# VH-VL binders against q9umr5: the designs that were tried, part 423

Target 1, 268 residues: q9umr5
Amino acid sequence: SYKPVIVVHGLFDSSYSFRHLLEYINETHPGTVVTVLDLFDGRESLRPLWEQVQGFREAVVPIMAKAPQGVHLICYSQGGLVCRALLSVMDDHNVDSFISLSSPQMGQYGDTDYLKWLFPTSMRSNLYRICYSPWGQEFSICNYWHDPHHDDLYLNASSFLALINGERDHPNATVWRKNFLRVGHLVLIGGPDDGVITPWQSSFFGFYDANETVLEMEEQLVYLRDSFGLKTLLARGAIVRCPMAGISHTAWHSNRTLYETCIEPWLS
Key: E = the ipSAE of ESMFold2; O = the ipSAE of OpenDDE; V2 = 0.75 times the mean of E and O plus 0.25 times the DockQ between their complexes.

## First folded at step 18 (VH-VL)

Design t6 (framework fv_nofazinlimab; at its last look DockQ between E and O 0.44; V2 from the best seeds 0.00; counts 0 for: pae E 9.7 > 2)
Fold by OpenDDE, second read of step 19:
Structure t6 (fold): chain C 268 residues (1-268), chain A 122 residues (1-122), chain B 112 residues (1-112)
Amino acid sequence: as target 1 above (268 residues)
Amino acid sequence: QVQLVQSGAEVKKPGSSVKVSCKASGGTFSDYAISWVRQAPGQGLEYLGYIIPLFGTADYNEKFKGRVTITADKSTSTAYMELSSLRSEDTAVYYCARDEYYPSSFRGMDVWGQGTMVTVSS
Amino acid sequence: DVVMTQSPLSLPVTLGQPASISCRSSQSLVRSDGYTYLYWFQQRPGQSPRRLIYEVSNRDSGVPDRFSGSGSGTDFTLKISRVEAEDVGVYYCMQGTHWPYTFGQGTKLEIK
């Protein structure tokens, strides 16, 4: 039988967004128990990510307990960060494949429709004033705002991304790394036509330097220092990168070709 | 039931300012944006701007060239629209409206205030 | 700015007969998220505007099923299958896709 699949949605999403994905899984892997977690839907997805991590943890624990052979995680957009944090804080998870579906794994720094409506008069270059303020980190989107021009503020104020990345020292860094490394495979999915994740390479742990030049995963300090296990995972062949062009952000979970190419192979 | 109650009618001289209030009740103020729309007598609707009370961020129609200021007080669930340098052409009914302004959940202005008549005359 | 053009501007209708209002935008109203933020509002005499339709074809709660919205891209239509006396008023389309948001001129529906 196929291992259970747990799906975690993104910002402003709900389980409805994954109706096509469920169809694809059912067709190609009949009998698979798929659970789309309807937690922190819509407006509630703006809650602090650590709060979300706790909520999702409570939901996945019983699922994992009933699946001794392991489970797969499909985590979309913001959900990918939630899942990565989950795997970092859980010392007993049994995740075989962690599929990060167009997630800003290395953070977000871009002007998008999401940004524009929330911060209509604050361009991306000015969001550091909000996101790294005393109250800014109470919002999920600020938890992974990564301003390359204000690295000091990021490192000091980011209460989520900087911590799970091990970019800021903290007492749980070693344990989190150990926990995260329990994953069988890390499947990174994203593409240049996403339009939301900025830069789109963030889905592959690429990101801007101080000159807004995109550097690859292997050039990132978190990789070089193996701060949360990326280098180790890569070395043991546990990282899969699946880029795909022609897919907008809201279509990653509803594209058959993408599913067959990047998701299905890891649902065993 | 969600309601938006606006302040009373205003009569203003040219060059002065007017500030209209919009108080929300029956719902969660911070879950929505507040939009402002005006309607001159016998004319159509014109969008002025909006505020996201949650963040205190606002955007404006550039047509008003910075004359419009939209603010919100989350503690009182009240939004405000101030229009400065008033002209006769600013004579209109001004409406506030609740706006579910979330990506993938955007539905627009589903609840409207009763309107506030602002008359600008010498 | 996106120009919204309604037609007709005046719509005299016999009670019980259907009515149709067209709204055209100067550019596509399909946003990057795949949604089309086209709205229809009704304003009865002496009242505030009331939203009837959101995202092209979705009726608000309490809106009679005789109202329907359709269209795509730049062409949209509001239909009333059978006009009632309470339907008298001005109807506006509005686009919420491009900033700043803009309204059509309005269509005045009257009973013959």
Scores: ipSAE 0.397, ipTM 0.765, lowest interface PAE 1.4, mean pLDDT 94
Fold by ESMFold2, look of step 20:
Structure t6 (fold): chain C 268 residues (1-268), chain A 122 residues (1-122), chain B 112 residues (1-112)
Amino acid sequence: as target 1 above (268 residues)
Amino acid sequence: QVQLVQSGAEVKKPGSSVKVSCKASGGTFSDYAISWVRQAPGQGLEYLGYIIPLFGTADYNEKFKGRVTITADKSTSTAYMELSSLRSEDTAVYYCARDEYYPSSFRGMDVWGQGTMVTVSS
Amino acid sequence: DVVMTQSPLSLPVTLGQPASISCRSSQSLVRSDGYTYLYWFQQRPGQSPRRLIYEVSNRDSGVPDRFSGSGSGTDFTLKISRVEAEDVGVYYCMQGTHWPYTFGQGTKLEIK
């Protein structure tokens, strides 16, 4: 018997996008109950990430209650941030594998087609004016916007990413860290040809310094301070990094080699 | 189910301005973008610009930058396009159109208004 | 600006026969997310444009299955398998990948 799998989609996404992933799971792990959560799809994926976390929490509680042996999470793109926050705020989650599919875990600082559609004349260098306002923080894409050239604004204005990263003092920080550390494995997946996540190393908790040089996870202050448990998880042998080149952002959940290499081993 | 109803035809003199309205009914106005497109008599379609009411953000085709202003009023679910310094070549039908987010992607223009004829003549 | 070139510009067709309209872009319409934002619109005489096809090949609801779209990169085609009298009008392709968004010149479909 295999643990149930819960799938959380990304920005402007739907459950249909995961049809190939579902097929792969059924082929390699027959009988696995897979639930692709149909919440905050399409335009609703722009709602504040804390609203999404609350809604997904309500949806996963009954699934986890029916599976006392544990569940796995597969969380794609923006969904990986929702899932990480979920693991921090749930005192009683039973997640074994948290599989992060090309998620901007340290934030986003890139000109993307979504941002170009929303703000055609805006560039990554000036989006901080919109995203680090109270009104900008009402939108999910701004909840994880991370401008390395305006770190003070990021730290003051981010209502989501700076909090779940433990970059600001927060009365629940110790409890959130404890809850997150109950995860069995953190599986980080992404690659240089993604084309959307910028820097692509954000999927591995890497990010730009002020000179736009990518610092890897172990060079980040949040790792060094162990703000939410990354250093502890790595020392425990619980972090799996699975980079793969040649995969565009929309193809992570429909590539069989990626599934077999990076996902399948963790679906006990 | 969304409908876009535009203001009535306008006859204007060269050098004046026109402001065309586009009122949305059905759905939530702040959940989509409104694009503006024009069509001179017997001619093809030409994209003017758009507004995203949720962000209050508009952008314009460079051909019209400085003469066109696109705005929205969320309280009345109405978008506006204003074109200034009118010339006879601005005589056209002006359309507003909605973009849906999902499952269609960006700038889809899935719902169109009925069009507003603007005639510029002396 | 991305130039969208349609051919033919005028397309007389016998009722019941197939019709094919080509659209070529001056740049690739494949976006970094892997999607191609190429659309087809129909404008019947005296009416507002109506979207037929979104993202190259997806038919809108209520669009007859005799309409189909295909293509990739820079070359795209709208086909009507069997032209009916109500198909008379002007057909436009549009790209939504590169700002500003641009239309082809239009193809006037008329019955011979």
Scores: ipSAE 0.007, ipTM 0.439, lowest interface PAE 9.7, mean pLDDT 87
Fold by ESMFold2-Fast, scan of step 18:
Structure t6 (fold): chain C 268 residues (1-268), chain A 122 residues (1-122), chain B 112 residues (1-112)
Amino acid sequence: as target 1 above (268 residues)
Amino acid sequence: QVQLVQSGAEVKKPGSSVKVSCKASGGTFSDYAISWVRQAPGQGLEYLGYIIPLFGTADYNEKFKGRVTITADKSTSTAYMELSSLRSEDTAVYYCARDEYYPSSFRGMDVWGQGTMVTVSS
Amino acid sequence: DVVMTQSPLSLPVTLGQPASISCRSSQSLVRSDGYTYLYWFQQRPGQSPRRLIYEVSNRDSGVPDRFSGSGSGTDFTLKISRVEAEDVGVYYCMQGTHWPYTFGQGTKLEIK
């Protein structure tokens, strides 16, 4: 029998976005129990990410408890950050494959249509004024805003991303690292034509330096210090990178070729 | 369940200003954005701008920039559209409409107010 | 600004017959995120507009299934499979991809 699959959606999204993904899974792995978590939909996806983590945690506990052989996570966009935190805060998770679909794992620094609509007078260069305030940190989009030109503010003000990445110290860091390392496989998916995730390499733990030059995962301090286990996972052979060109942000969960190439092989 | 109720008809002189209100009920005011659209008698629809009460942010169609101001009062769950330097061409029904924070389903004005006729007469 | 062109502008139709309205945009409406922000609105005489279709082809809750939307890129169609008396009114397409958002001129549907 196949391990159950749990799906976590992204910003301004819901379970409806995954109808094609569910069809693909049913075709290639018939009998798989797929649960798309219908929490924090639409506007509620703007709630602080720690609040979302608590809600999703409550939803996944009974699913994981019923599957002693393990479960798989497929986490889209912002949902990939929720799943990162879930794997860290849960002492007893039994996740085999964590499949991250175009998620800003090192953060976001881009003028997207979503952010332009929410903050029409803001540019990526000045959004830090809003996001790195206590008020701004009450919104999910600010929880992973990572301005490479104001790294000192990011490290001091980020209530979520800097902590889960181990970029700022936290009393629970050692336990979070231990918990995260229980994952069987970390499958990273993303690509240059996404159009939303900026830089797109954030989906692979790459990110801008102060000159907006992208440094890949192996050049990041979080990797070099092994802050939450990336270096250990890579050494174990547990990190899979699956970049694909030609896929826009909202198509990652509905492209058959992507599914067959990057997702299907990791659904045991 | 969200309902938008607008203020009553206005008759204004050229060069004056008008402020139309849009009161929301049946939901949390900060759960959505409010767009403003107008329609001259017997003519089509024209988009003016929007406000996101949650963040206090607003943006305007360039055609109206400098004359239009959209504001929101969270304590009364009311959005306002103020248009200054009125001209005869501004005679129209002005509508407010709700935009959900949902890019694929609910972004584009799914609930509308009843409209407010603004007549600019000389 | 993106120009939205509707045709026909006047559509007399016999009760029970199908009706079709075309909408063409001067630029592609596919946004960088991959979504196409095209909407269809109905305005009955003396009433506020009502949204029928969002994202090209998705019906709003409560909209009869005789209404359908289709299209891609720059060319879009609203179809009514069987026109009823209550369908009288003006139909507008709207794009939400490019700022500022713009509407078509409107198509007036009248029963013969």
Scores: ipSAE 0.446, ipTM 0.803, lowest interface PAE 2.9, mean pLDDT 91
ESMFold2 (binder alone), look of step 20: mean pLDDT 90; pTM 0.931
OpenDDE, look of step 20: ipSAE 0.217; ipTM 0.705

Design t60 (framework fv_mavrilimumab)
Fold by ESMFold2-Fast, scan of step 18:
Parts: structure tokens; C-alpha cells; sequence
Structure t60 (fold): chain C 268 residues (1-268), chain A 122 residues (1-122), chain B 111 residues (1-111)
């Protein structure tokens, strides 16, 4: 029998977005109980990420309790950051595979149509003025805005990403690291043709330096310091990297080849 | 605020075609996914089709495939639904309805037009 | 035939609680697709009441609530008022039909 799968959506998403993914899982792993969490749908996905983490936590607790052999998480885009926080704040999670579908794990620094819609006159170079204000931190997208030219402001003002990455101190950091390390597998998926996640290597814990040169995960201070357990997971053999070219941001959950190559092997 | 304003009532003979319009204001058509739903007198709601931004295509319910065409004119923010080979059972109120059409979507119809009565009679 | 099954009618007195069921199958609600609910007052277009199983849009009073379990969903109306007299429709996505489906509708009568 297969472990249940919990799906956490991204910005402006709902369960309808995962119709192809559900069909693929049903075809390859018939009988799998798949729960797509329809919380913070549509414009509600703009709510602060800590508020979303609380709501998703309440929803996953009974699912995990009914599955003593463990569960798998498939977390798409912004949802991957929600799942990062869930794995850290839950003292008793039983997640085997955490499958991160093109999520900005080190943050976002790029102009997208969603950002232009919300802040039409802002460029990525100017958005730090809005996002690193208390008002801006009430929007989920600003919770993972990571301007490489204003790192001091990011470290001081980010109410979410800097904390879960261990880039700024928090009283619970040691417990969060211990909890996160309980995960069986961290499966990272992303690619150069995504078009939304900028830099795309953010999905693999890579990110821009001050010159906008991408440094990979192993060169990041959070990895080198092992702030939340990436170095330990990699040494344990628990990190899986699955990059794929030719896939746009909205196609990660609807591409059969991607599913068969990157997702299917991790759904025990 | 999004508003959908539909064209006026139509009376058609069997075998004719009808084209209903839906004028969008408050948002542009590129920000909205327009769907069409009909309701025969005293009956329930029936989805006919609409734009699927995930697939980048307009999809039609199987029952209407071959008889319905849904188009959009982004220059005038107007959506159209044309139903051909009309039968008496096509007598209904036709609604346009919208979901936010970003690459992600809420999966529901948040704004509705006032409806257009189409009567098919001899 | 409607793909989602609703009772054709339900009734209650002012101040009471009524529940309207929506029964689906493994290709829609059972497949994990969310349920939305619409209210249609006589002579008007439908209005969104509930989306994503249990979420209320701005302007919908908290006496309307939605829930989902297995292949079924329910709309609950507490503190029933005369103006709640309307037709109520559930909606989901059906993978076997590759499209949206509605329930047959439930006429709520406030006695």
C-alpha cells in the first residue's frame, strides 16, 4: 500500500491546478490517498506565510495521525516554502518524501507578471522599499523577497524566509533544525525555462551574490553553517536534485515526463 | 470591481445560430478566464465551456462540441459565445462567468453576468 | 442527469440550521477536486457563496459554511433567514469529463 500524499499549492492556486498530477499518481500508484489542501486559494494565497503555515499545519495533523507509516508532501512554488516551515515547526511530523516543485527556497529576485500586477510601477531593484516594510511583510510574496543588493534589509526585515533559513536568529532555531532533519528525502525539482522563479537555481538552494552571479547550494552560508540541516541531509544521502529543461512555471504539475522522472520514484 | 454585462434577449427559429456577448469592465480579458453556463427554465446550471489558462486553450463540454464557439476580442474586452443548429431544448438563460485567469486559478466562478434569455421557437 | 447529486428541496424555520448535501464520485470530489457553492435568488444570476470547500468570499456572512468528506460535500446555513430562500448549487471539476460539473440544485424554502 502507498503512503498518503499531501499537496500544497502555490500563489493564486487551487486543487484544479493539480488535476493532471492526480491522474498521474492514480495511474502509477493506484489506491494512493491524495489530499490537495484547498486553503489560502486564489487571492488568499497573498496572506502572510506564517498565517498560511498555521492553517496548513491544522489541516495536515489529522492526515499524518491516520498514516503511522508516514506521508509524502508535494509542494508547488510558494507552497514549497510553506512545507519548509511545516517540517520545522512540527515536533511530530512523519514526512518521508518532501517533493519541492519549483519553489524559491532561497528566495525570489525577479520581475514577474504577478509582481507587476500587484506593484505595477515597481521594478525588482525598487521592490525592497515595499517588501521590507511592515506593510509589505503582510504579503506572502514579500516574505520570500530576497534582494541580493540589500542583504542587510533582508536579514533585518524578512519575517519568514530569513528565519526558516536560519539566516537570522530565532529562539526556536535548534528545535526547527531537529524537526526538519526528520524528513526522509528532500526532492528538489526545477529548471532554467521556468520563467517565474528567479534565479531558477533558488529551487535548488542556489542564489545570487551581490553581483547577481548565482552561487550553488554548497557555496551558501546556510549550507556551510548547516543552519537548518542541508549539509547533514546531503551527507546522509537524503537530498535528490532533479533539474529539467523545457518546463514553464505552470507546467511542473502537468508534465508526464517530469512526473515519471522526478516525482514517481519518491512515492513509496 | 469586475462587472460582466451581457447582450439582450434573443428569439431564434430552429436551425438558426445565436451569438451572445459579454462585456468585461474593471479588469481586462487577459486577467480573466471567461466561462459560459446555461440554465433552461426551471432547470439547473450546465457548464458549456470556457478558457483554460493551464492548457492555453478554450475547452468545451462534450455535449456542445461541434455546435459552440467561444471567442474573445481583447481590444474591446468582450467575450462571445455562439451556438449553432439551435433546437427547442436550447431555450435557456445563458450566463458568462469569470475566474481570475493568472497562470494559477481559484477553480470557481467569482463574477457572473446578468444572463441572456435565448428562446428557440417556431 | 447531474453528475453531482443534491436533494431537490430542503426546508427550515427562521433561526434554524439546514444542511444541503452534494454527493459526487471518484472522478470529481473523490479525486480531490474542491467544491464551490452558489446561491441563486429568484430571477437573478448565481452568486458565489463558498469556494475551495470551506472558504467564504468577502460579503458572505459567517452563518454560511462548507465542508467536504470523501466523495461528498455539505453546505450548512445557521440562523436561517427569509432572504435565504433560494436555489443552491454545488460545483466541482470532473476528470473523466474534463470539465466543470454542477449539482442539480436544491430549493431552500423558509417556512
Amino acid sequence: as target 1 above (268 residues)
Amino acid sequence: QVQLVQSGAEVKKPGASVKVSCKVSGYTLTDLSIHWVRQAPGKGLEWMGGFDPEDGETVYAQRFQGRVTMTEDTSTDTAYMELSSLRSEDTAVYYCATAYSSSFRPGYFDYWGQGTMVTVSS
Amino acid sequence: QSVLTQPPSVSGAPGQRVTISCTGSSSNIGAGYSVSWYQQLPGTAPKLLIYGNSNRPSGVPDRFSGSKSGTSASLAITGLQAEDEADYYCQSYDSSLSGWVFGGGTKLTVL
Scores: ipSAE 0.006, ipTM 0.564, lowest interface PAE 9.9, mean pLDDT 88

Design t61 (framework fv_mavrilimumab)
Fold by ESMFold2-Fast, scan of step 18:
Structure t61 (fold): chain C 268 residues (1-268), chain A 122 residues (1-122), chain B 111 residues (1-111)
Amino acid sequence: as target 1 above (268 residues)
Amino acid sequence: QVQLVQSGAEVKKPGASVKVSCKVSGYTLTELSIHWVRQAPGKGLEWMGGFDPSYGETVYAQRFQGRVTMTEDTSTDTAYMELSSLRSEDTAVYYCATAYSSSWRPGYFDYWGQGTMVTVSS
Amino acid sequence: QSVLTQPPSVSGAPGQRVTISCTGSSSNIGAGYSVSWYQQLPGTAPKLLIYGNSNRPSGVPDRFSGSKSGTSASLAITGLQAEDEADYYCQSYDSSLSGWVFGGGTKLTVL
């Protein structure tokens, strides 16, 4: 009797991306009910993250209600931010393991092909002009764009990440923290060869300072202030860090060694 | 597991068109990105086009633009590739394949159909 | 002419190590796009052997490994076996062409 697993995909993704993950789970935990959510697939993944959170919330409520022993979440890339918000806004979630696969938990600051396609003349140094506008905040990628050279603009304009991280005040912050702290385990996975998530340490709540020097989670104000519960979770022994080299962004959910090392132990 | 089953071999005259089908099982067509790759006898692999989730639309290789049309019937989980104005140099095995695409850009072709031989002769 | 350059053939004895190179340019491998490798046995469809530069699908033995450096990638096969005799193709994405590109293929002969 294994707890059900809910999978949330990333930007421009769909449930098909997880067929290898489902194969691995079936091999090691036969009988596990795995639901891969087919919401906001493809271009719909560009919609504002709060809109995606609402849609995914509606989909997970009946699954969680059906599983009184709890559920596990596996959330990939941008999907990890959706799951962060789900755990905060749901005052009735029963998530045991939240497994975050290479998600930009402190934000993104890198020149990816997607950004060049969407904003062809931009570089990471000037994308803040677009992302921190009201128009830009209608795109999911801009909801977690975190320019370390314009932190004042990020704090004022980010409609999503700055709020869920407690970097800017929100009326619901105390309730969101209480809800997030109900999670059993926060399993963070990522690595230096990802090639997309920049800095890759964002998957572990590390991020650039104004000089583009990476500061790890324990040096972040959100951790030191315990804004949404990271310090409390770490003190409880509930945070698991599983970095792995040699894995590109598209391979986190389809690498057997990664699965056996970082995911399998947390699927009770 | 996903399985791709293609239609049978075809013999066509120059100037005709051919429509190859690719039946998907194991997953629904709406969950997949189907691409088409061809291989002339004794030659290498050549990408023709397919659905690109990064753009949310089908993209064709420049060489085939204007001659190829790729469509999908989601009610029957069948993808199609139609190539018009056939020439002798279009003689090849045509493959459909599922393309895994990342959140950020295309990745790899993980499952392949068995191939359909199209022979163009006078 | 293929966009990615591979040697047309390579050979080795059983138990030997061979490597197959795949040379690209700044618009594909040099731009950071990952490299995948496919094995094609005579008369069959290609089969995914390596994806994302160095990852193996289920069922592919660890004798097969991939690596990438600069504008090039390589496939290494250790402990050569007779059943490894096949054509091998590298594949990447090319930003200038906005599409997938393949190498010309390498025929591996096990002596």
Scores: ipSAE 0.007, ipTM 0.431, lowest interface PAE 13.3, mean pLDDT 87

Design t62 (framework fv_mavrilimumab)
Fold by ESMFold2-Fast, scan of step 18:
Structure t62 (fold): chain C 268 residues (1-268), chain A 122 residues (1-122), chain B 111 residues (1-111)
Amino acid sequence: as target 1 above (268 residues)
Amino acid sequence: QVQLVQSGAEVKKPGASVKVSCKVSGYTLTELSIHWVRQAPGKGLEWMGGFDPEDGTTVYAQRFQGRVTMTEDTSTDTAYMELSSLRSEDTAVYYCATAYSGSWRPGYFDYWGQGTMVTVSS
Amino acid sequence: QSVLTQPPSVSGAPGQRVTISCTGSSSNIGAGYHVSWYQQLPGTAPKLLIYGNSNRPSGVPDRFSGSKSGTSASLAITGLQAEDEADYYCQSYDSSLSGWVFGGGTKLTVL
């Protein structure tokens, strides 16, 4: 039978946002047990990512325990970062496919309407002052704020992303890497018309240099140093890249063509 | 590092007004939401007002509406709280504190000034 | 009267565990608004101990933990030390008052 699917939502989301995704899965893989985790919904999605990781961890443990053949994760937007950390902190996860739907895997740096709504008096150039304080790091969006003009502050102050990416040292780094490497497939999905994730290549582990020129995954120190296993996974043939144009940020989980092309093949 | 430095102690007569200042350093005032909390001697903390990130404006506790005015001078990174028609029960330490200035009500104040003692006596 | 109710005092010996309760209503804690906790040492300004129900700011020892259930919240302090002797205040947002509210405060005495 099909492995169970666990869905982790993004910023300002709830389980209801995935109704179309569930319809698609039911059509192509009938009988699949799909659990959309309704933790940290709406405003609670602004809670620190480590707090979210702990809550989602408690929710996924019994699901994974009941599925000895493995499970799949579908993790949307900010939820993709939660899932990155879950795979690192869980000594016993049995995830086959980790499907990352337009998640800012190397961080976020952009003036979007979402950011202006949260920080109405701030510009992206000044957000580093808020986000890289202890106070700012208590908000999920600041946990993956990655200002390419203040990379020194990002490396020193990021309480989440810099640590899970192995960009700053952590006592658990070796264990986190071994745990993450147990994943069967890392399926990366994103595209240029997302409109929220900036740069959109962050969904594929690309990111801005100091001149805001995007460097792809293979040029990142994180990859070159194999800090949490990207180079090992790529060499193993375990990384899948599925870019698609024409899809806005809120449509990744509700586009049938995307589902059939990028998600459906990895659910068996 | 955020620091809030408040003006010195004041002694006022009943019926007078007092204006307490709060100088912000480490960040610009526009990046923070300033709230005011008072504490009468030997009593608990009482919220007076501040910037409400969800409302996008300064809000005042009902019992102080009409008597309190909170203003900011962004050129000097200084917030002010003026309380008028002072009564003996207004004798208290007045604190400025920072809260999140985004669209959410965080429910917390992460940095506090040292406090300003205002004594109302005749 | 305080909108959030705390016991006026609590005591414990060094090394022990104490819990301070904060009881609200449907318009504040019961409505889902987060609870924060502050420590006030004698003669000093309050210091943030816990925010968002259970999170610790940098520099706060893991001996302090927060929890929330229904219309109430609790602050737990384990491994009590003499330096923990202080007043503790809970805080939340109240939708019916359209403002922030504090508990009445709890004096912790370390025996």
Scores: ipSAE 0.000, ipTM 0.389, lowest interface PAE 16.1, mean pLDDT 86

